# Miniprotein binders against q9bqp7: the designs that were tried, part 262

Target 1, 240 residues: q9bqp7
Amino acid sequence: VPQNWFPIFNPERSDKPNASDPSVPLKIPLQRNVIPSVTRVLQQTMTKQQVFLLERWKQRMILELGEDGFKEYTSNVFLQGKRFHEALESILSPQETLKERDENLLKSGYIESVQHILKDVSGVRALESAVQHETLNYIGLLDCVAEYQGKLCVIDWKTSEKPKPFIQSTFDNPLQVVAYMGAMNHDTNYSFQVQCGLIVVAYKDGSPAHPHFMDAELCSQYWTKWLLRLEEYTEKKKNQ
Key: E = the ipSAE of ESMFold2; O = the ipSAE of OpenDDE; V2 = 0.75 times the mean of E and O plus 0.25 times the DockQ between their complexes.

## First folded at step 23 (miniprotein)

Design wm2 (at its last look DockQ between E and O 0.94; V2 from the best seeds 0.73)
Fold by OpenDDE base, look of step 23:
Structure wm2 (fold): chain B 240 residues (1-240), chain A 103 residues (1-103)
Amino acid sequence: as target 1 above (240 residues)
Amino acid sequence: SERIKRLEELAKEILRLVEELRKITDDPYVLKLLDFAELLAEFALDAAKRGDLEEAEQMLKWAIEYLEWAVEEVKKLGVSPEEIERLIRKLEEAIRELEELLK
């Protein structure tokens, strides 16, 4: 049980979308500060076993690709992910429809992969927007807040070369989503609350993306795990 | 033991180098590499304190590899050549120290 328990949901915020859905998605800039990001907390609280498995994978890849080949591969994966997020932001942003959509960004297997998910996405409220949890002292940059199949979700877009049909195969992604939810629900820059999460795993080959929907109950379960990771991080930094 | 102390000091040096690199870049890819280097150096420091020399040495080796990778990427970004050169010299010293410890 977390020592510093805090609710994921804010009882002071209404779940009802205020009728004034801003016509424009929120894009709050991330401020440079000493506050740890969600991604930093998760990375810095990886277990030795997780690190070992990652390094074993790295060693295998180096044997197959060479050291330089592995570096290039990793760089390309990162770049492909970045371009995918930029393309999604362009697709989901009403204002960017007026900017010359780099047609080249839209021509990817990952974009093809998510097309069936995008059909069920509406009511975009935030894109690439910073969230801050003042009490728990962490920040994050969330990909998207929108309605998926009529439910308001924090949506996190992921790229993968391998199928991830189960939410358990997404590693710490569920923790990232609920961390963003909890921060947003308590961030004064946002007037609304989210109760659901969605992880979308897009595939390079254009095969249909896997949506991993997280209801309020599942979000609450992962929130407890997130709080434990945050406590571990905080304790590590006090001892340094 | 003297070896434990040297491993601890090397881990602390890597952590210092990570912090110095974080001051000169905000590149998300580089920051990810630095976070791995930091995590591995922390594990190495903990292992050294427990007297697990094999784990400490392995973690330090990996930490240095990620730090070297981060430096290479920062160079590609064209960030502060003079400051990077200073950090490279310190990293080279850390590598030499690790090589001596592994003999």
Scores: ipSAE 0.535, ipTM 0.795, lowest interface PAE 1.1, mean pLDDT 89
Fold by ESMFold2, look of step 23:
Structure wm2 (fold): chain B 240 residues (1-240), chain A 103 residues (1-103)
Amino acid sequence: as target 1 above (240 residues)
Amino acid sequence: SERIKRLEELAKEILRLVEELRKITDDPYVLKLLDFAELLAEFALDAAKRGDLEEAEQMLKWAIEYLEWAVEEVKKLGVSPEEIERLIRKLEEAIRELEELLK
């Protein structure tokens, strides 16, 4: 178990926003920092076996596409993810700057894929917003905090080009969500807390997205595993 | 023993190059590539310290590939062209050192 255990939930905070809370979603800017981000912690604590699997997959893709084709493919996947998140932020924001919204940004298979999920999303409290865990000293940029089917969630949007049985380990997706949740619950920029998570996997071809709901108990279980990864990272970099 | 020390020094040089590139840009895609180069160079350093020459060489090869990729992406951004040219020369030296070690 972690040597520096800390609870994911804050008993001094309500899980319901006050009526006096801002009506526009919170967007805390991410500052360049010396403390590690969630995604850096997770990436830097990959096992050697995970790295070998990744490199083997890359070699198969390079055989199919060529080296330049693989780099182009990878760049396009990254850009598609970026544009997907931009589009979702725009859709979920108040309609205050319509003339500056890129119409082509809203027309993609990924956006079509999530339409049935978005119908169940309401009460957006934060979009593309920085979080910092002030005690454990890590930061992140969460995608969305909103109600899903009546439950306030940290929501993480993921893209997949085709429905695939396996493309990457999904173990880290829950860790990312709970790390953001724990940071938010102990960040003074936020007046409330969140106890549930949602991972939404959207598909490029417009196929219906898959939602994965995480209740408070499941979040607590993954929180322990996140603390272990953070501890590994800290120990690894302390010896640098 | 001398080969081990050269592999360790090469891994450390790659880590220095990663840090220099981080000072040039905050582009998320470049930073992602640099994070992988860093992880692989650290694995290479660990392998070299354990005397696993084959693993160290493989990890260094992969780290250099990510670093080359990151340099290509920074060039597309057009940021700090004089600093990028200096880093390219240092990267070419690192590649030559690895090629000598593979002989």
Scores: ipSAE 0.778, ipTM 0.906, lowest interface PAE 0.8, mean pLDDT 85
ESMFold2 (binder alone), look of step 23: mean pLDDT 86; pTM 0.864

Design wm20 (at its last look DockQ between E and O 0.71; V2 from the best seeds 0.77)
Fold by ESMFold2, look of step 23:
Structure wm20 (fold): chain B 240 residues (1-240), chain A 104 residues (1-104)
Amino acid sequence: as target 1 above (240 residues)
Amino acid sequence: DLEEKIRRLEEIIRKLEEAVKLFEEGKIEEAKKILEEVLRELEELIKETDDPYVLKLLDYAELLAEFALDAAKRGDLEEAIQMLKWAIEYLEWAVEEVKKLEEK
């Protein structure tokens, strides 16, 4: 139970964007900040057991690939994730233009994997946009805010290549979504709020992606767990 | 800027290597003091780092160093040493990645 509970939703905000909103999705720039990001909070509150498991997996990979091979593998996984997010931002942006140097951006199996999900996505309101929780003092960079099958969601795109060297726990994926949601709902840069989440797991071979929808009740339950992780982080850093 | 970051990271690595040696020699309080100093210096570097890949390496190294300090406080020096050796590996990796950014 968190010491300082705070609501994920803002009762003073509409859960539907204004009909007169601009057609261009919001993209609030991420600025250097002294307050922690969602991903830092989640990473810094990993358990010792998770660390031991990751290091054991790393050693097995190094035995297979060599040290340089493992570093190349890890760099490639990171690059593929970055390219996937860039491609999705381009696809979902009405004014985005791809340069010739990035023409291969759209030839990913991951992009093929999400095509059926994208058909159900509409009303894009934000893409790769910074959020800040002004009261709880954390920041994030959310992937997408859009309607999925008629419900406005914070959407988080995940590549399915696993395991990864210092991956957040898969149990942390819902925490990441609700942390972005709570921050957005209390960020003065946004005039509306979101009550649902969507985690989309895409596959390198182009197989149909798996959507994981989170309604408002489920988001509230994960929000409580996020608050505990943020509290743990804050207490840990007070002594440093 | 990037060259200065490399020098600061290399200094942190050297200090952690010294802390490992001190733990192995049974000089526990001296090793803990160095580790506390390194954690402060590493957190300053993290706040100044924008590259997301380098940042992931530094954040994880910081976590490992924090676990090492916790282990030392419990008297588990074998665990403390292992955690520091892992942290050093990630910091050396971070140096390599910063050098790649400088070459671009």
Scores: ipSAE 0.777, ipTM 0.910, lowest interface PAE 0.8, mean pLDDT 86
Fold by OpenDDE base, look of step 23:
Structure wm20 (fold): chain B 240 residues (1-240), chain A 104 residues (1-104)
Amino acid sequence: as target 1 above (240 residues)
Amino acid sequence: DLEEKIRRLEEIIRKLEEAVKLFEEGKIEEAKKILEEVLRELEELIKETDDPYVLKLLDYAELLAEFALDAAKRGDLEEAIQMLKWAIEYLEWAVEEVKKLEEK
């Protein structure tokens, strides 16, 4: 059990969209400060076992691609991910805020992969927006807040070359999503609450993306795990 | 300044290489002191790093260096050396990536 328990949901916020929902998605800039990001917390609290698995994977890839080939591969994966998020932001943004859509960004297997998910996405409230949890002292940049199949979700878009049909195959992504949810639900910049998460795993080959829906119960379970990771991080940094 | 960042990274790499050597020589306490210094320097550099990809590499290198220090505290020098070698690889990669940012 976390020592510093904090609720993921804010009882003071109503689940009802206030009629004043801005027609434009929120895009709060990430302020660079001493506050750790969700991604940093998760990365810094990886287990030795996770590290060993990652390094074994790296070594196998280096054997296959060479060292430079592996570096290039990793750089390309990162770039493809970035472009995918940029494309999604462009797709989900209102037409009036659309900078000239680079049509080339839209021509990707990843975009093709998520088309069936995008059909079920509506009511976009935030895109690439910073969240801060003042009490728990962490920040994050969330990809999207929107309705998925009529449920308001924090949506996290992921790229993969390998099928991830199970939420367990998404590693720490569920923790990231609930971290963003918890922060947003307590961030004064947001007037609404989210109770659901969605991880969308897009595939390079255009095969149908896997949606991993997280209901309020599942979010609460992962929230407990997130709090433990945050405590571990906090303790680690106090001892340095 | 990207050049200064590269210099700082190269100095950290040098210190980690020294720590590896010290562990190999059985100079555990001296190596630990260097690691503690490196961890402070890495943390400062990470706070100054804006590029998400470089940041990812540095964060992972820091984690590896921390695991190395923990291993050394337990007397597992083999693990400590292995973790440091991995950390060095990621820091070298970070240097390369920072250089690419300078070219843009």
Scores: ipSAE 0.788, ipTM 0.912, lowest interface PAE 0.6, mean pLDDT 91
ESMFold2 (binder alone), look of step 23: mean pLDDT 86; pTM 0.857

Design wm21 (at its last look DockQ between E and O 0.74; V2 from the best seeds 0.75)
Fold by OpenDDE base, look of step 23:
Structure wm21 (fold): chain B 240 residues (1-240), chain A 104 residues (1-104)
Amino acid sequence: as target 1 above (240 residues)
Amino acid sequence: DLEEKIRRLEEIIRKLEEAVKLFEEGKIEEAKKILEEVLRELEELIKETDDPLVLKLLDYAELLAEFALDAAKRGDLEEAIQLLKWAIEYLEWAVEEVKKLEEK
């Protein structure tokens, strides 16, 4: 049990959108402070077993691609991920951002992959927006807050070359989602609450993306795990 | 300044290489002291790093160095050395990525 238990949901916030739903998605800039990001917390609290598995994977990839090839592969994965998020932001933003939609950004297998998910996405409330949990002292940049199949979700978009049909195969992504949920639900910059999460795994080949829906119960379960990771991080940094 | 970042990274790499050598020589306490210094320097550099890839590499190198320090505290010098070698590889990679950012 976490020593510093904090609720994921804010009882003071109504689940009902106030009638002043901003017509424009929120985009709060990430302030780089001494406050750890969700991503940092998760990465810094990886287990030795996870590290050894990653290193074994890296070594296998280097055997296949060479060292430079692996570096290039990794850089390309990051670039493709970035482009995918930029494309999604452009698609989900009601304002035609006057940036000439690089039509090339929209012509990706990843965008094709998520088309069936995008059909079920509506009511976009935030895109690439910073969240801060003041009490628990962490920050993050969430991809999207929108309704998925009529349920308000924090949506996290992921790219993969390999099928990830199970939420367990998404590693720490569920923790990331609930961390963003918990932060948003207690961030004063947001007037609404989310009770659900959605991880969307998009595929490079355009095959249908896998949606991993997280209901309030599942979110609560992962929230406990997140709190434990955050405590581990905090303790680790106090001892340094 | 990207050049300064590269310099700092190269100095960290040098210190880690020294720590590896010290562990190989059985100078455990001296190596641990260097690791503790490196961890502080990495933490400062990470706070100044904006590039997501560089940040990921640095964070991972820090984690490896921390695990190396823990291994050394347990007397597992072989594990410590291996972890530091991996950390060095990621830091060298970070240097390369920072250099690419400077060229853009």
Scores: ipSAE 0.792, ipTM 0.916, lowest interface PAE 0.6, mean pLDDT 91
Fold by ESMFold2, look of step 23:
Structure wm21 (fold): chain B 240 residues (1-240), chain A 104 residues (1-104)
Amino acid sequence: as target 1 above (240 residues)
Amino acid sequence: DLEEKIRRLEEIIRKLEEAVKLFEEGKIEEAKKILEEVLRELEELIKETDDPLVLKLLDYAELLAEFALDAAKRGDLEEAIQLLKWAIEYLEWAVEEVKKLEEK
């Protein structure tokens, strides 16, 4: 168990918005500072075994693609992820019209893949929005907060590419979601909280995306694991 | 600016190459002090970097250098040298990516 347990939910906060809440999704800008991001914490707490496995995998990829081919592959993964998130933000924003959208951004297998999920998404509260946990001292940028089939979730959008250590890790994605959730629930920029998470895995060929719903109990279990990673990060940086 | 960031990264690479040579020559304490200096300089660059790919490369190079310092403290000099050579590769990749940002 972590040395300093802290709840993921805020008992001082309602999960129901009141009439004075903004109708436009929140987009809190991410600020450069010394406070570690969720992504940095997770990357800096990789084990040595994971690092050696990554280097072995990298060499196999270089044998197949060549060194320049591997670097191009890696750059394309980052570009596709960026474009996917930009497209989703555009689609989910009530302030944009079809005439103002880049139609090439909307033409992708990944966007086709998530269409059936988007039909179940409503009540968008936040898009590409910064969160900060003021007590535990970490920051992040969440993808989306919205209702999925009537349940308010932090929603994380990702591609179907197998997790690689340089791209999203399947083992770390639930930790990322709950870290954002805990931060949002204790961030003064937000007037509401969330109890659930959703990870949506989209496919390049347009096949129907798979939703992975995380109820409050599952979120609490992953929250404990996140707290351990954050403790590990803090202890490591204290010794430098 | 990006040109200054490239200069700072290239100096870090030079320091790591020197540390590798010092480990190979058995000058362990001098090499460890260079690593500690590099880690501080890399932390500052990470704070100044916004590009997601460059950030990931710098973060990972920092982790590799930290593991190398730990290996050196345990006397695992072969492991320390390998980890530093990997860190140098990632920093060289980061320089390439920063140059691409400067051209655009």
Scores: ipSAE 0.707, ipTM 0.881, lowest interface PAE 1.0, mean pLDDT 85
ESMFold2 (binder alone), look of step 23: mean pLDDT 87; pTM 0.863

Design wm22 (at its last fold request DockQ between E and O 0.71; V2 from the best seeds 0.76)
Fold by ESMFold2, fold request of step 25:
Structure wm22 (fold): chain B 240 residues (1-240), chain A 103 residues (1-103)
Amino acid sequence: as target 1 above (240 residues)
Amino acid sequence: SERIKRLEELAKEILRLVEELRKITDDPYVLKLLDMAELLAQFALDAAKRGDLEEAEQMLKWAIEYLEWAVEEVKKLGVSPEEIERLERELEEAKRKLEELRK
């Protein structure tokens, strides 16, 4: 039960894009400022138990790979995720920038994994675009806003290797989506709003990605959980 | 007690090192490692204030490990080599202080 409840949807704003959309998706630049990002809020509000689980996983991996091997492994996982997002932004751009793509950027199991999802994606409105919730004081960089199977969604792309011991797994992924959604719906850089979310989990081996659709009711439920995490973050920083 | 004060001082020193490394680079992978070091140092500070000395020492050990990892990654970037060398020396001093406290 958050003390400072705020609605995720904006009643003064349409949930349907204009009939005459721009020819390219919105890409609002991220401005560095003092307000926290969604990702920082979620990371800084991890519990001690989550941290202990992460450290146990780390030690298991170090026993298997050695310290240098573990560091290389995690660096490669991070790089693969970064390249995956870069490839998706490039693929979803309506302009002919395909010639400027790194050939290796498009060659990954993750891109193969997501192909069946991309067939159902259309009407791309925003890519890698900044959002800000000035009232609640947080900022984010959302991956994509587009229609999925006819429904306008905030779409978040995730990579997965198995087993997945990360605490910021599927549980925190819905919080990211609704935080971006709430910020976008109250950000003056956007003239429309979005009521649905989609989390797409792509797999390294190219297996079909798993879509997690979030309707407005589910988004409202996760929004409450996001507000609690944001309150927790704010309280922690008052004591610094 | 004296150990509580020394653990609190060490946690604050780790937090200072995190902030200094943030001034050297905006590399997202390094920043991710620094965020973990920050969280662990904050847990250590809280544990020390509660008198939970074993937890504070463990959290500081993990925070230092993330900072060592971050320094390694910054070295690969090749930025500010003189400043990173100074920070590495300060981190090694923090590590020695923790080892002495655990005896």
Scores: ipSAE 0.787, ipTM 0.908, lowest interface PAE 0.8, mean pLDDT 86
Fold by OpenDDE base, look of step 23:
Structure wm22 (fold): chain B 240 residues (1-240), chain A 103 residues (1-103)
Amino acid sequence: as target 1 above (240 residues)
Amino acid sequence: SERIKRLEELAKEILRLVEELRKITDDPYVLKLLDMAELLAQFALDAAKRGDLEEAEQMLKWAIEYLEWAVEEVKKLGVSPEEIERLERELEEAKRKLEELRK
C-alpha cells in the first residue's frame, strides 16, 4: 500500500463535460522545472530484471545490425514515433488552427493502423498538453484527451513493430496513462475530469492497431502501482 | 575494500556526468539515454555497496555506453564544442578507470 495515498479522481469535479467546453483543444506548454516527469519516474524505477532484459535485447540487436546499425535503428524508431504523434496532433486538431498539414506525415503505416480507432475518437479536449500534480509533485505531457466510443479518455498513442494484443504487453504504459489522468484531474488548468484511459498500439505495417481500454476500476488498480513507483523514485532521490 | 570504494567513486562520477549533460540539452532522445545511464550508475553504486563487484562493473560498463551515445547525439545537435570536449575527456577517463578495475 502506498504511504502517500492520493485519489486518482477528484470528487470536486463533475464527470460530465460542461456544455461550455472550448471548441479548441487545450495545449498547455510543458514548463521546465525541477519537478520530475512521469516518464522520468517510470524510467528511474525500472527493475534490474527489466534492465537486464533490455540490455540482452540490445546485445542481440547489435550482433545482428552492428553497433552503428543499432544506433541508427533506435534513432529511426524514435523519429517514427515523433512523426506519428505530430501526424495525430494534426489530424485531431481543428482544421482552422492547423498549420499547413504536411501530407507526408499522413502517409505512414502507423496512421493507416489507427484509422479504425480514429473513427471512434471525438470531442477532443486536449492535445500534447502539460499536466501537473501539485500535491504529488510530478508533471507530464499527455498525447490526447478525447471521447473514445462516447467515454472521455486520456489516450496514449504508441508505436510498435511487434503485436501487443494484451495490455500486460504494454509494460509501463498503463502507469503512464493513469499518472496523466491523476495529474489532469487535480490540475487547476483543467475544468473537467477523466475516468478512463486508452492505450493505442499502432503498427508500422498498417495492420489494425490494438486499443487497450482502461475503465475506472482498472485505472484505479494501476494508479496504486503508479503511486508505489512515485514513492520509490522519491526515496531514491533522497538517498542520492 | 579499495576496489569497492573505487567502483562507488566511479559510479558517482558517471552520475555527475549525467547531470552535466542534462544542463546542456533538453532533447527528449538524449534525455532518455541519460536516464538509462543514471539508472545503471545508481544500480552500480548500490551493487558496489553490497559488495557485488561483478554486477557493479557490468552496470558501469552499460552506463558509460549510454553516456557515450548521449554525447554523440548531443554533438549532432550543435551544442558547445568546448563543453562536449571536456565531457568526452572525463568520459574517457571514466572508461580507463573502469578498465583498470576490471583487471
Scores: ipSAE 0.777, ipTM 0.903, lowest interface PAE 0.6, mean pLDDT 91
ESMFold2, look of step 23: ipSAE 0.765; ipTM 0.898
ESMFold2 (binder alone), look of step 23: mean pLDDT 86; pTM 0.874
ESMFold2, look of step 24: ipSAE 0.779; ipTM 0.905
ESMFold2 (binder alone), look of step 24: mean pLDDT 86; pTM 0.873
OpenDDE base, look of step 24: ipSAE 0.772; ipTM 0.901
ESMFold2, fold request of step 25: ipSAE 0.781, 0.787; ipTM 0.908, 0.909
ESMFold2 (binder alone), fold request of step 25: mean pLDDT 86, 86, 86; pTM 0.875, 0.869, 0.875
OpenDDE base, fold request of step 25: ipSAE 0.772, 0.772, 0.769; ipTM 0.902, 0.903, 0.902

Design wm23 (at its last read DockQ between E and O 0.78; V2 from the best seeds 0.79)
Fold by ESMFold2, look of step 23:
Structure wm23 (fold): chain B 240 residues (1-240), chain A 103 residues (1-103)
Amino acid sequence: as target 1 above (240 residues)
Amino acid sequence: SERIKRLEELAKEILRLVEELRKITDDPYVLKLLDYAELLAQFALDAAKRGDLEEAEQMLKWAIEYLEWAVEEVKKLGVSPEEIERLERELEEAKRKLEELRK
């Protein structure tokens, strides 16, 4: 139970689009600063059990691939995720923000995997956009805010190879989504709010991506868990 | 004991090196490796304070490995080669100190 609760939703904001809103998605720049990011908070509050599991998996992979092979594998997985996010931003951007598409950027099983999801995505309000919660002192870079099947969502895109876990787990994905949501709902750079979340897990082989929808009640439940992780992080850093 | 004090000081040295490398680059892959090295060094500090010397040594070994990996990645970026060479020397000294404590 968090000692200092703060609401995830802002009662003075609407989740409905304003008729005068511009059609260009928001892209607030992320700046490096002293307050922690969502992903840093979650990473720095990993348990020892998670660390031991990760290191066990790493040693198994090193036995199979060698140390250099493992490092190359890990680097390639990271690059594929980066390329996936770049491709989705390009696909979802309107024409006036497009400079030039790289055709190789769009050649990915992950992009094929999400095509059926993208057909249900509309009304894109933000892409790769920074959020800041000044009261709770954290920042993030959300992937997308758009309507999914008519519901305005914070959407988080994840990659998964079939079906082996990677170094970084999806255990914290719902916390990441609600942390972005809470920050955006209280960030003065945004005039609207979002009450739903969507996690989309895409597959390297192009198999249909799996959507995980989070309604407002579920988001509120995970928000409490996020606040606990943020408290743990804050207390840890006070003692350093 | 003296071993606990030495393990705590070594963990703090690793944390300092993490922060120095953060000043050299904003590459997200390097930063991810550094965050993990930082977590491991913090676990080592906590273990040393509890007197769990085996856990502290294991966590420091892993922290050094991730910090070395981060340095390797920064070298591929080609930035600040003189500073990275200094950090490599300090890392090698940290590894020597850890091996001496394990004797």
Scores: ipSAE 0.775, ipTM 0.905, lowest interface PAE 0.8, mean pLDDT 85
Fold by OpenDDE base, fold request of step 25:
Structure wm23 (fold): chain B 240 residues (1-240), chain A 103 residues (1-103)
Amino acid sequence: as target 1 above (240 residues)
Amino acid sequence: SERIKRLEELAKEILRLVEELRKITDDPYVLKLLDYAELLAQFALDAAKRGDLEEAEQMLKWAIEYLEWAVEEVKKLGVSPEEIERLERELEEAKRKLEELRK
């Protein structure tokens, strides 16, 4: 049980969108400060076992690709992910705010992969927007807040070359989603609350993406795990 | 032991180098590499404090490799060539120290 328990949901916020919600998605810039990001917290609280598994994987990849080949592969994976997020931001942004869409960004297997999910996405409230949890002292940049099949969700977009049909195969991604939810629900820059999460795993070959929906109960379960990771991070930093 | 102390000092040196590199780049990819190098260096420091020299040495080796990778990526970005050259020299010295400790 976390020592510093804090609720994921804010009882002072209505789940109903206020009629005054702006038609334009929120895009709050992330400010660099001494406050750790969600991604930093998760990375700094990886276990030794996870590290050993990653390093063994790296060594296998280096044997296959060479050192330079592995570096190039890793760089390309990162770049493909970045381009995918940029393309999604462009797609989900209102047409009036669309700078000249780089049509080349839209021509990817990952974009093809998510088309069936995008059909069920509406009511975009935020895109690439910073969230801050003042009390728990962490920040993050969320990908998207929108309605998925009529339910308001924090949506996190992921790229994969391998099928991830189960939420358990997404590693710390559920923790990332609930961390963003909890921060947003208590960030004064947001007037609404989110109770659901969605992880979308897009595939390079254009095969249908896997949506991993997280209801309020599942979000609450992962929130407890997130709080434990945050406490571990905080303890590690006090001992440095 | 003197060896434990030297491993702890080396881990702290790697942590310092990570923080110095963080001051000169905002690139998310580089920052990811640096965060991982930091994690590895911290595990090395903890291992050294426990007297697990083998784990400490292995973690330091990996930390240095990721820090080298981060430096290479920052160089590609064209950021602060003089500062990068200094960091490369310090990192090479850290590698040498690790090799001496492994004997």
Scores: ipSAE 0.812, ipTM 0.914, lowest interface PAE 0.6, mean pLDDT 92
ESMFold2 (binder alone), look of step 23: mean pLDDT 86; pTM 0.869
OpenDDE base, look of step 23: ipSAE 0.788; ipTM 0.908
ESMFold2, look of step 24: ipSAE 0.761; ipTM 0.896
ESMFold2 (binder alone), look of step 24: mean pLDDT 86; pTM 0.872
OpenDDE base, look of step 24: ipSAE 0.777; ipTM 0.904
ESMFold2, fold request of step 25: ipSAE 0.762, 0.735, 0.771; ipTM 0.899, 0.887, 0.898
ESMFold2 (binder alone), fold request of step 25: mean pLDDT 86, 86, 86; pTM 0.871, 0.872, 0.873
OpenDDE base, fold request of step 25: ipSAE 0.807, 0.804; ipTM 0.914, 0.913
ESMFold2, last read: ipSAE 0.766, 0.754, 0.768; ipTM 0.899, 0.893, 0.901
ESMFold2 (binder alone), last read: mean pLDDT 86, 86, 86; pTM 0.873, 0.870, 0.875
OpenDDE base, last read: ipSAE 0.807, 0.808, 0.810; ipTM 0.914, 0.914, 0.914

